# Ledger of designs, part 21: VH-VL binders against Elongation factor P 2 (efp2)

Target 1, 189 residues: Elongation factor P 2 (efp2), of Mesorhizobium japonicum (q983m5)
Amino acid sequence: MVKVIASSLRKGNVVDKDGKLYVILFAENIHPGKGTPVTQLDMRRIGDGVKVSERYRTTEQVERAYVEEREHTFLYADGEGFHFMNPETYDQVAVSEAVVGDAAPYLQEGMPVQVSQFNGIAISLVLPQRATFEVVETEPTTKGQTASSSYKPAVLSNGVRTAVPPHIAPGTRVVVMTADGSYVERAKD
Short names: E, the ipSAE of ESMFold2; O, the ipSAE of OpenDDE; V2, 0.75 times the mean of E and O plus 0.25 times the DockQ between their complexes.

## First folded at step 15 (VH-VL; framework fv_ebrasodebart)

Design s1 (from r3 with light chain A89V; at its last look DockQ between E and O 0.53; V2 from the best seeds 0.00; counts 0 for: pae E 3.0 > 2)
Fold by OpenDDE, look of step 15:
Structure s1 (fold): chain C 189 residues (1-189), chain A 120 residues (1-120), chain B 108 residues (1-108)
Amino acid sequence: as target 1 above (189 residues)
Amino acid sequence: QIQLVQSGAEVKKPGASVKVSCKASGYTFTKYGISWVRQAPGQGLEWMGWISAHNGDTNYAQKLQGRVTMTTDTSTSTAYMELRSLRSDDTAVYYCAREKFDWFDAFDYWGQGTLVTVSS
Amino acid sequence: QAVLTQPPSVSVSPGQTASITCSGDKLGDRYAYWYQQKPGQSPVLVMYQDYKKPSGIPERFSASNSGNTATLTISGTQAMDEADYYCQVWDSRTDWVVFGGGTKLTVL
C-alpha cells in the first residue's frame, strides 16, 4: 500500500477504500475557474463488481494498492476454497469460490493459472484459454440440420454443457475454451 | 457454454408495447448485468440500458426514459425488456448482452437478436 | 454525453493492415471496447479495456487508446475480417454506454 494524491491516479489503478479494493475505470481532474480542484474517480469494486463514484480533492491522499500477478499451479479444491501453488516458492494460496467464479469447472490439477494478489490475498484468476476434457454424453443430431449447423449438444467430464461436431462421441477428449466451454478441436492426445 | 437466447420476432402496431426475453445459461446469472442494445435497419448500435441481475438496479438511456422497463427473473435466469408506446422508429433488432464486470463493463456475450417491427 | 466518431468505411487488400479509428473527447481517459459485426449476426467483442483481446480473437487484432483516439488494427487482413466494427465507451458520469457510428471494413 502506498498513499498517493488523487490527481495522480489513472484508469486501471487499484485503490483501497474502506478495506475494499477498487479498480479505477475513469479518472478526471476537474479544475474549476473558481473553487477547489477535484478528482473524479469512477471505480468498480473487485469481487462483486459494484460501481462506485467518488470525488476527492486533487491533493487528497488515496491508498493505492499494488496488485501482483504471478503464475501458480492449481492443486485442489476443498471446503476452504481452491488451492494454488507458486511453482517457484512453493507457497500456497487459497482462493475463494467468489473469486474463482465460473472458472471453477475448468480448473484441472497441474494447470498453470495467473493469480492476481494483493498482500497475499488472491483477487482474480486468469486461466489458460483452452483446456481438454472428455466428452461423457452427447445427444442425437437434430433432424434437418445442415452441415453448417451440425453441432450437437454434449456434456464434458467436468459437467459443462457444450456443442460438438456430429462425429464426436462419448469418450473422446476435446479442447474447449475455458471462457465459455465452446468446442475448439479434438484433443491430440 | 455461455448463451443468451432471446424470444422470437415481434410485429406491433404503433402505441403498443413489446416485451422481449433473454434467457441466460452457462454462467452465474446473478453475478453479472444485462444490457440491451438495439439496431435499426442499416443503422448502428444503440444502447438502451442495463440491469443488474444481482440487485435489480437499472439505468436507461435518456432517450428511452419512461418508455422502457428492464427486469430479471433470477429463478429462470431470464432478463426482460419492455418497450412501451412503440413507434415506427422503434423498428429494430434488439439484443441482450452480458455485462462482464471484471472486463469493466464489456459486453462479452450477446443474444441472437429479436426483430421488432412497428408498422401501422 | 460522450460522442464517438468513426470513419464510415475502410478498405484494404488481403494481407494489408487495416486501421479503424474512434475519436472522442478524452477518449484516452476511458476504456475503449471494440465489437465486430457481420451481416445478419450479433456483435462480437474483439477488444476490451483498450487493448486486451478476449479468448478466441486472432493475434492479428490489436488496439490502442491515447489522447482522443482509439485505434483498432488488423494486420494481415483476411476476407473473413470484412465486417462492421464499433467502438464503445462508458460515460462514467451517467453510467451510459456510447457506441461509435460504426465502420464498414471491406476487404478487396
Scores: ipSAE 0.581, ipTM 0.829, lowest interface PAE 0.7, mean pLDDT 92
Fold by ESMFold2, look of step 15:
Structure s1 (fold): chain C 189 residues (1-189), chain A 120 residues (1-120), chain B 108 residues (1-108)
Amino acid sequence: as target 1 above (189 residues)
Amino acid sequence: QIQLVQSGAEVKKPGASVKVSCKASGYTFTKYGISWVRQAPGQGLEWMGWISAHNGDTNYAQKLQGRVTMTTDTSTSTAYMELRSLRSDDTAVYYCAREKFDWFDAFDYWGQGTLVTVSS
Amino acid sequence: QAVLTQPPSVSVSPGQTASITCSGDKLGDRYAYWYQQKPGQSPVLVMYQDYKKPSGIPERFSASNSGNTATLTISGTQAMDEADYYCQVWDSRTDWVVFGGGTKLTVL
């Protein structure tokens, strides 16, 4: 975290104000003919989403956080959270269950994940759009059925419930969307 | 499966009030905000306001200030929008939409919409 | 005050590239967001924070934002891409959320 003058702030920067973090949505430097130059900031508070608009003197010092996005590889989960490795440095980062959230069942060992870090601490993740899982439970296929029939319930190897075409049998590997588990296609080799 | 399910269509007379509900499921309700957006027939999207399900803080569109109230009930994971003193130009489809409180700050899931018709 | 201008309509042939613009004062200094709305349906987020893509949105969608203009680009446009498209920004000067007027994309 470093002190910077307000006029250097831009969208995407994160600032610390009164012990709370804000993402800058818009910054504008204003130089009126009579008054003091100011920086106007539209910001969103991380954690509760509160949006504020503030004006600072352009030379006023503000605490800026460094937020970095880097690809990591998922390793495993344990009682302390989800563990990722930077493939360039081999440094490991533990990410809390709260940050991983609804993405947890889609994580697979070796999966590339975009990790956003604030001062070395992970604050958000972006998974690959698609991932492959085995179907462990679904209705048996019926010979003669076409792929255009109604989708049927299925359970994936990660426990996620989804719907698949009628021709999908237990043991089939399928590609699903990591956002919601929706079926995309059968997995390729 | 993330869903926002809204209450059914309503027909109201001018001067009445309407309260539209938005029931959230498939995610942790208190970690998100809810915006309300309306769309008059044949027109574009108009933002009405926002509420944090985390702490109940609100921001209302200036045009609607004094006529709109947004609330949440965290025990039922439900957001509410009440619009008072209805007039004919309030006829619209009303949507709820959620927003995450991290770096992803868009409206990523929307309710199905609630048609409110104001007619005498 | 904060006004986002979109062309009312854009037409392309199947397989061609569609470009939908959103113009506003210093728009490149703000994050731009894009929503798709098909007839009778709710809007769907297709792009966020200028160029980022939510999970489930096809690779043929891309976006950019610089100067006074944000652009949503659909390469290899398909019939299923026919929809209204809205840009959106955050702007505290009037209301926190500003939508563009919308663009109807027609695919022949």
Scores: ipSAE 0.372, ipTM 0.745, lowest interface PAE 3.0, mean pLDDT 87
ESMFold2 (binder alone), look of step 15: mean pLDDT 90; pTM 0.931

Design s2 (from r3 with heavy chain N59D; at its last look DockQ between E and O 0.20; V2 from the best seeds 0.00; counts 0 for: pae E 2.7 > 2, placed apart)
Fold by OpenDDE, look of step 15:
Structure s2 (fold): chain C 189 residues (1-189), chain A 120 residues (1-120), chain B 108 residues (1-108)
Amino acid sequence: as target 1 above (189 residues)
Amino acid sequence: QIQLVQSGAEVKKPGASVKVSCKASGYTFTKYGISWVRQAPGQGLEWMGWISAHNGDTDYAQKLQGRVTMTTDTSTSTAYMELRSLRSDDTAVYYCAREKFDWFDAFDYWGQGTLVTVSS
Amino acid sequence: QAVLTQPPSVSVSPGQTASITCSGDKLGDRYAYWYQQKPGQSPVLVMYQDYKKPSGIPERFSASNSGNTATLTISGTQAMDEADYYCQAWDSRTDWVVFGGGTKLTVL
């Protein structure tokens, strides 16, 4: 953490305000013809998404937080959270369910994940866009359904509900998007 | 999968009110916000406002201040948008959209839209 | 009030590169977003935070944002890319969210 003047802040920067971390969405320096120059900051609080709009004097000191983004490997989840390991240092970090969020079902052991950390605390994750899971359940195809016209409901091994082509059956491994569980293709395992 | 399913089309008289619903599924509803965007026939997108499903905070477009109310029901993962004192120029397709906080307010999922027609 | 300006239309032949611009005061200091909308369909996010692509968006889509202009670029344009494209940014001076007027991309 370092103190910087407000006018030096830019979108994407992270600041500490009252012990909370905020991402700057917009920063503008306003220099009126007369009066004190100010910096307008529109920010999003990390964690709960609260929006705030603040004005600072351009020379006002603001605490900028350094957020480190590093690749980690997912290890396991337990009552303490989701555990990731830095493959270079072998350091482990526990990430809370709140931070992992809806990405939880898509985490697989050994999966590379980008972890953003502030002072050693994980604040966000980025998963690979695609992941492979086994289809464990499918519903029957609707009458008149062609192989190319519609998808049928399915359940993946991680419990995620998705839609798959009619020819996909339980036991088949499929690639899905980790963002929403949507079907991409049959796995080439 | 993530889905936003909106209520059906509405036909209203000028001066009436309309309330559109948006049921969310496939994600933790209370961890995101919902924005409403409308589109008049043949026109562009217009932001109406947003609501946090986390804490209920709202922010409405200035143009609609006093006429719009956004609410959420966390028990049903449903967002509502009420527009009052309807006029002909309120005729539009109304969309709900999820605001992805970690993408800094990207609207990453949209409802199918609800046509609201205001005519005398 | 902050305004985002887009060209009303852009035309390209299949395989060519399409470029759609979005201009606004200090737009480069904001995050730009792009949405694709096909007739009778809801908008689809194709670009967020200036240049980042959501999952499922083709590699031929790219974007940049600097100065007062954000640009969406579609290389190797395909027929399926024909749609309206809207840029979006944040501006708390008036409303949090502002959309451009939209650009109709025609693939000839």
Scores: ipSAE 0.639, ipTM 0.858, lowest interface PAE 0.7, mean pLDDT 92
Fold by ESMFold2, look of step 15:
Structure s2 (fold): chain C 189 residues (1-189), chain A 120 residues (1-120), chain B 108 residues (1-108)
Amino acid sequence: as target 1 above (189 residues)
Amino acid sequence: QIQLVQSGAEVKKPGASVKVSCKASGYTFTKYGISWVRQAPGQGLEWMGWISAHNGDTDYAQKLQGRVTMTTDTSTSTAYMELRSLRSDDTAVYYCAREKFDWFDAFDYWGQGTLVTVSS
Amino acid sequence: QAVLTQPPSVSVSPGQTASITCSGDKLGDRYAYWYQQKPGQSPVLVMYQDYKKPSGIPERFSASNSGNTATLTISGTQAMDEADYYCQAWDSRTDWVVFGGGTKLTVL
């Protein structure tokens, strides 16, 4: 646990309030032209769901569960896991294959990734929502296909199979969602 | 697997009360909450309140405060919503919905709905 | 009144991409959730916490949330996707749970 000022809290943070843990649902720093700056916190207690809405002075100290979230860049993977580096300090962290899970194919060298650690152990990653990959294979469009068959199977350069519009050819760079590989658009230069 | 089964449709007169049940199965009832959401004919979803099956804590929508009571019976894994002093504008389909109490806090499973008709 | 505003309807042709918006003040600082409701049926969760997908939801569904707008996107839209779609957020300024007014998606 560490003490932080209220204005530093964001959705997804976990705080300790009177010995109970709460997930921040919403945090807003309010700086009125008149009156004291405050932080509005909407929170939900872990375990029983009690909802709390409270205002804190922006400088008020709050006990935050030590879940360190820091931007890292992806370096490489090996037998010890997936390796990320803080671009300012050059400190590295290894994240287990189990934690990376289905995100693994979407990691690209140099990709900015938010790494969350609880007690020094990585517990989650947040990739950019979108990433660009090359289409390396697409199935040909069958003549006579109906309008309802406008998307076709494709394989991306990371091995992920997705669906793309009929006009996408091999070699085309496409933007996909990193959550599931779904097609967004053709990449723009 | 996981399911919420609600009691059947009801027809009530203005001023009466209705109590809708929601029986849960396929999961640990006391680890979740139950929200009640209603939908008037041709309208959108309106949250009514919730109850923690863990400890019985409740929170009710302001417009319903004083008219609604939500309870659970953990021995039967059943949630109840009672709405009193019914008015014609309480005619709606009433849903129960399960919610988690951590960072996976969506309404992930819904009951089939209970139509309550309030007419004179 | 609802804090979350959705267009009443969106129409797309089969196979095309549908986008359904949900607007609220600083919605991007809240988690956004999406539900699908077909006529005579209960709502079904299709996206949670801005972009996450529950088990069993097709790959063609995706979502984002930034600034004051959350967006549900359905690529390769199929006739079975025709439904009402509701966004939802946690907001203590209302009664904790706020739903958007709903958007009827029509697939022509």
Scores: ipSAE 0.354, ipTM 0.744, lowest interface PAE 2.7, mean pLDDT 85
ESMFold2 (binder alone), look of step 15: mean pLDDT 90; pTM 0.930

Design s3 (from r3 with light chain K52R R93S; at its last look DockQ between E and O 0.64; V2 from the best seeds 0.00; counts 0 for: pae E 2.3 > 2)
Fold by OpenDDE, look of step 15:
Structure s3 (fold): chain C 189 residues (1-189), chain A 120 residues (1-120), chain B 108 residues (1-108)
Amino acid sequence: as target 1 above (189 residues)
Amino acid sequence: QIQLVQSGAEVKKPGASVKVSCKASGYTFTKYGISWVRQAPGQGLEWMGWISAHNGDTNYAQKLQGRVTMTTDTSTSTAYMELRSLRSDDTAVYYCAREKFDWFDAFDYWGQGTLVTVSS
Amino acid sequence: QAVLTQPPSVSVSPGQTASITCSGDKLGDRYAYWYQQKPGQSPVLVMYQDYRKPSGIPERFSASNSGNTATLTISGTQAMDEADYYCQAWDSSTDWVVFGGGTKLTVL
């Protein structure tokens, strides 16, 4: 945490406002012909996405938060949250369900994840784009489906529902995108 | 997987209203917003407005102020867009799109589109 | 309301690098987003926050944003990249979303 003048802030910077962290989406310095120069900041609150708009004097002091991104390894989840470990220091960090969000089903033990932290508190995660899961259930292929639209509903071992090619059967391991669960290919393991 | 599934095509007369639905699945509906974007035949994308599925806040394009209403039903994870006083230049494919309400602000998932034709 | 200007069309041969520009007042101070749209399909996000790439987007796609111009670059352009591309940004004065007019990319 460091105090900086408002006019020095740019999009992508993180600021602390009233104990909450915000990412700047837009920053503009306005210098009127006469009057006090001001800095317009449009920001998104990290965690719940609340958008706020603030105007500061250009020389006004604002708390800037420096966010550190480090690779961690996912360990396990429990009632206290999702636990990750820094593979270099072996330090562990607990990440709340609110921060993990919809990424939760795709977390696997040993998975490398980029964790963004502020003062040791995790505020964001980035998962690998792809992950492998076993298909545990599939629906029959419907008659009349064309080759291009022949995907069928399936359920992965993590409970995620997806669509897979007709030839995919339960027990098959498949690669999916962690962003939306979409099928990529059969696992090569 | 994340999907936005929209209601089917509509044919309306001038002066009528249309209400398009957008059912979301595969993610926590109330943590994001829904934007509506339309595209007239052979034309570009036009932003209509957005609604927060979290708190119901809305913001509409000025051009559509007074004619458009966006709503959400959190129990069914469905967003609705109603456009009133339809005219011929409202003929377009209407899209719903998820607005990522976190660190990254983008329309990252889109519905398949709903064709609304306004003709006398 | 802010206006984003794109060239109506860009043509490239397979394997060449395509560059699509998006110009707007103080666009560099805003985040730029890019969408790809193929005929009869919904738009697909290909770039967010100026240069960040969503999962599933090929490595040949890149982008930058500086001054008043955002640029989408496609290296080693392939036939499958033929589509319309739209830039998008937020108008801070109104909190509205603005799209560019779109660019038709043709792969010859």
Scores: ipSAE 0.493, ipTM 0.795, lowest interface PAE 0.9, mean pLDDT 92
Fold by ESMFold2, look of step 15:
Structure s3 (fold): chain C 189 residues (1-189), chain A 120 residues (1-120), chain B 108 residues (1-108)
Amino acid sequence: as target 1 above (189 residues)
Amino acid sequence: QIQLVQSGAEVKKPGASVKVSCKASGYTFTKYGISWVRQAPGQGLEWMGWISAHNGDTNYAQKLQGRVTMTTDTSTSTAYMELRSLRSDDTAVYYCAREKFDWFDAFDYWGQGTLVTVSS
Amino acid sequence: QAVLTQPPSVSVSPGQTASITCSGDKLGDRYAYWYQQKPGQSPVLVMYQDYRKPSGIPERFSASNSGNTATLTISGTQAMDEADYYCQAWDSSTDWVVFGGGTKLTVL
């Protein structure tokens, strides 16, 4: 955290106000010719999405968070969390299961991941759009069903349940969206 | 899979009310907000309001203040939007859409839409 | 009250670059968001916070926002990109959420 004057704040900055973090959505410095100059801030609170609009004196000190986004490489997961490496510095960062959230089953060793850090602490991840997994369980293909058949349940090698076209058999490698596990296509090569 | 599944189409008379449901699945319901957005036939998107599934806080569009109520039921992961005193110009497709409470906001997943027709 | 203005339509040939603009007072000082809506379907987020791309959106989509104008750009436009496109911003002086009027992209 660093203290800055309110008039230096711009959209995308993060501030700590009363122990809560806010992303600046819009900042405007207003100098009315008389009275004290003010900074108008439109902000949203991280964690619950509440939007607030507030005015500060332009010289009022505010604690600004340092947020850095860098590509990292996923290494492994263990009891301490999910471990990533900065490919430029080789520094490692551990990311808690709570921060990784629903992305956890899609992580693969060596996967490039965008990591956002708040003062050196990882706070969010962005995975590649797609990843490839093997279908380990699904119903056998059924003759005569292809013309009217809908997607069928499947289980991927990472344990994710999804739906696949009826022609997909166990052992097939498939490309899925890392956001929700939805089927994209049969894997190439 | 992340899904927002809305209740079926409704036909109403002027002066009635409608309550549209939006059932969420595939994610932690209480970590997101739900916006309601409507679209009259052949027209653009109109934001109606927002509710936090975390704490129930709401924010309504000024044009709809007093006519709209948004609620959630966390036990069923369902959001509701009720619009009262319906008029013919409330005929629209009503969407629910979720917003992340993270650095990367936006309405990232949308329901399939619910057509509400208000007869003349 | 802030208003986001989009051209009502844009036409492009397949393979060409399409640009859809969204104009508003001080829009470059706000975050801009873009949604695609195909006929009979719900909107889909295609760009957020000016230039960021959600998972699953093709690389040919990009966006920028500066001054009073945000721009959604589709390089190598394909027939499947034919849709209505809406910009959106956050603005506390209105109802917090404002949408542009929409742009119909036609791919000939």
Scores: ipSAE 0.466, ipTM 0.792, lowest interface PAE 2.3, mean pLDDT 87
ESMFold2 (binder alone), look of step 15: mean pLDDT 90; pTM 0.934

Design s4 (from r3 with heavy chain K31R, light chain R93S; at its last look DockQ between E and O 0.67; V2 from the best seeds 0.00; counts 0 for: pae E 2.9 > 2)
Fold by ESMFold2, look of step 15:
Structure s4 (fold): chain C 189 residues (1-189), chain A 120 residues (1-120), chain B 108 residues (1-108)
Amino acid sequence: as target 1 above (189 residues)
Amino acid sequence: QIQLVQSGAEVKKPGASVKVSCKASGYTFTRYGISWVRQAPGQGLEWMGWISAHNGDTNYAQKLQGRVTMTTDTSTSTAYMELRSLRSDDTAVYYCAREKFDWFDAFDYWGQGTLVTVSS
Amino acid sequence: QAVLTQPPSVSVSPGQTASITCSGDKLGDRYAYWYQQKPGQSPVLVMYQDYKKPSGIPERFSASNSGNTATLTISGTQAMDEADYYCQAWDSSTDWVVFGGGTKLTVL
C-alpha cells in the first residue's frame, strides 16, 4: 500500500480504510473562501457494498492501493485454489475460491482471464463472455416433437444447469454465456 | 441462469402497506446487494433504497425514510421491500435490481417488476 | 448534489447514429451508467462505468463521459434499439443513486 494525500484521490482509486478496501466513486477538493481545504470522498466497500461519504483535510494521508489488471491464463484448480499464469513472464498467481466465486464452473484450461491484483493478491477476475461445454444431460430428441416447444432443461459438463433448444441432444457441444450459463448457440467446432 | 423473480401485482387502499418479494437464483445471493427502484405510470425511474445481502445493511431514499423497510432472507435467497402508509402517488411498478460489490458496480440484473396500485 | 438532465426524445433513421446525452454537474468526475427499457419490460444495463460494455450488448453501443456530459452512442441504429434510455450516477447528496429523466429513442 502507499500513503497519499487525500486531495490526490480520484474516481476508480482504491483505498484501505480501517482494514477494508473501498473504491472511490467520486472525489472533490473543496477550497472554501475561509477555512481549511477539504477532500470529499464518496466510496463503496468491496466486500459488502457499504457506501460511505466522508471528508478529509486535503493534506491528510490515506492508504491507497494500486490495482493492476493483467491478462493471465487459467492452468488448473485444486483443493487449495485456482492457479493462473502470466503468459509473458510465466509467473503464477493462486486465486482463492472466494475471489473466483460464481465464475468457478466456467474456467477451462488455457482460458484467457483478466486478473486484477492489489499488492500481488488477486481481487477480481473477468472471464471471456462465452465458453463451450458439452451437454451431459437433457431430454433426447424424438420424432414428433414440435418446433413450438420451449427450451428444455440441460446439465453442462461443468455441472451448470441451463436451458437449451429442443433439438439439442446429450453429447452436443454448446456455447454459453459465462455470466449465467445461458445458451447462445451450438458450438461451431 | 441468473434470475430475480418478484411477487405478483397488488391492489391496496390508501393507508395500507405492501410487501414485495424478490427471489434470486443462479448466483451466490450473499455476494451482492439489492436495490429497489420504482416507476410511476408514464414516469422515469426512482431509486428507493438498497440492502446488502451480505450483512443486511440498508440505505433508504430520504423521501421514503420512515415508510420503507428492506430485508433479506438468506436461507431462501429472497429480498423484501415493505412500503407503509400508502398514498395514491405510490402507484408504480416496483423493481428489484442486483448490484455488484466488486470494481464493477452496476445494476446488472433486474426483476420483472411488481405493479402496486393504490386506489380507494 | 446532481440532477441528471436528458433530452426527452431523439429520433433517427435506421442505420444512422443516435446520440443520447446526460448532463449533470461534474458528471465526468463520477461513473455514468446507461439502461435500456423497452415498453412493458424491465430496464437492461447497456453501459457501465462511463464506457464499459456488459456481456451480450452489441458492438454498436458505445459511451463516453467527460466534463458535465455523458453520451450514449448507437451506431448503425436498428429498429430493435427503439426504447427509453436512462443514465445513472452515484452521488451521496441525492440519496446515493440518481437517474436521468429518460430519453425516448425512436427509429423511423
Scores: ipSAE 0.406, ipTM 0.758, lowest interface PAE 2.9, mean pLDDT 87
Fold by OpenDDE, look of step 15:
Structure s4 (fold): chain C 189 residues (1-189), chain A 120 residues (1-120), chain B 108 residues (1-108)
Amino acid sequence: as target 1 above (189 residues)
Amino acid sequence: QIQLVQSGAEVKKPGASVKVSCKASGYTFTRYGISWVRQAPGQGLEWMGWISAHNGDTNYAQKLQGRVTMTTDTSTSTAYMELRSLRSDDTAVYYCAREKFDWFDAFDYWGQGTLVTVSS
Amino acid sequence: QAVLTQPPSVSVSPGQTASITCSGDKLGDRYAYWYQQKPGQSPVLVMYQDYKKPSGIPERFSASNSGNTATLTISGTQAMDEADYYCQAWDSSTDWVVFGGGTKLTVL
């Protein structure tokens, strides 16, 4: 945490406002012909996405937060949250369900994840783009579907619903995108 | 997987209203927003407005103020867009799109589109 | 309201580099987004926050944003890249979303 003048802030910077962290989406310095120069900041609150707009004097002090991004390894989840470990220091961090969000089903033990932290508190995660899961259930292929558009509903071992090619059967391991669970290919393991 | 599934095509007379639905699945509906974007035949994308599925806040494009209403039903993870006092120039494909907050207002998933034709 | 200007069309030969520009007042001070749209399909996000790529977007896609111009670059352009491309940004004065007019990319 460091205090900086408002006019020095730019998009992508993180600021602390009233104990909450915001990412700057837009920053503009306005210098009227007469009057006090001001800095317009449009920001998104980290965590819940609330958008706020603030105007500061250009020389006004604002708390800028420096976010550290480090690779961690996912360990396990429990009632306290999702636990990750820094593979270099072996320090562990608990990440709340609110921060993990919809990425939760795709977390696997040992998975490398980029964790963004502020003062030791995890504020966001970036998962590998792809992950492998077992297909545990599939629906029958509907008659009349062409080979190119004949994907069928399936359920992965993590409970995620997806669509897979007709030849994919329960027990098959598949690679999916962690962003949306979409099928990529059969696992080569 | 994440999907936005919209209601079917509509044919309306001038002066009528249309209400398009957008059912979301595969993610926590209330953590994101929904934007509506339309595209007239052979034309570009036009932003209509957005609604937060979190708190219900809305913001509409100026040209549509008074004619458009966006709503959400969190129990069914469905967003609705109603456009009133339809005109011929409202003929377009209407899209819903998820507003991904952590990508700072990117529209990362789109519905398949709903054609609304306004003709006398 | 802010206006984003794109060239209506860009042509490129297969394997060559295509560049699509998006110009707007102070665009470099805000985030730019890019969408790809193929005929009869919904738009697909191909770039967010100026230069970041969503999962699944090919490495040949890149982007930058500086001054008043955002640029989408496609290296080693392929036939499958033929589509309309739209830039998008937020208008800070109104908190509205603005799209560019779109660029038709033709792969010759």
Scores: ipSAE 0.594, ipTM 0.839, lowest interface PAE 0.7, mean pLDDT 92
ESMFold2 (binder alone), look of step 15: mean pLDDT 90; pTM 0.932

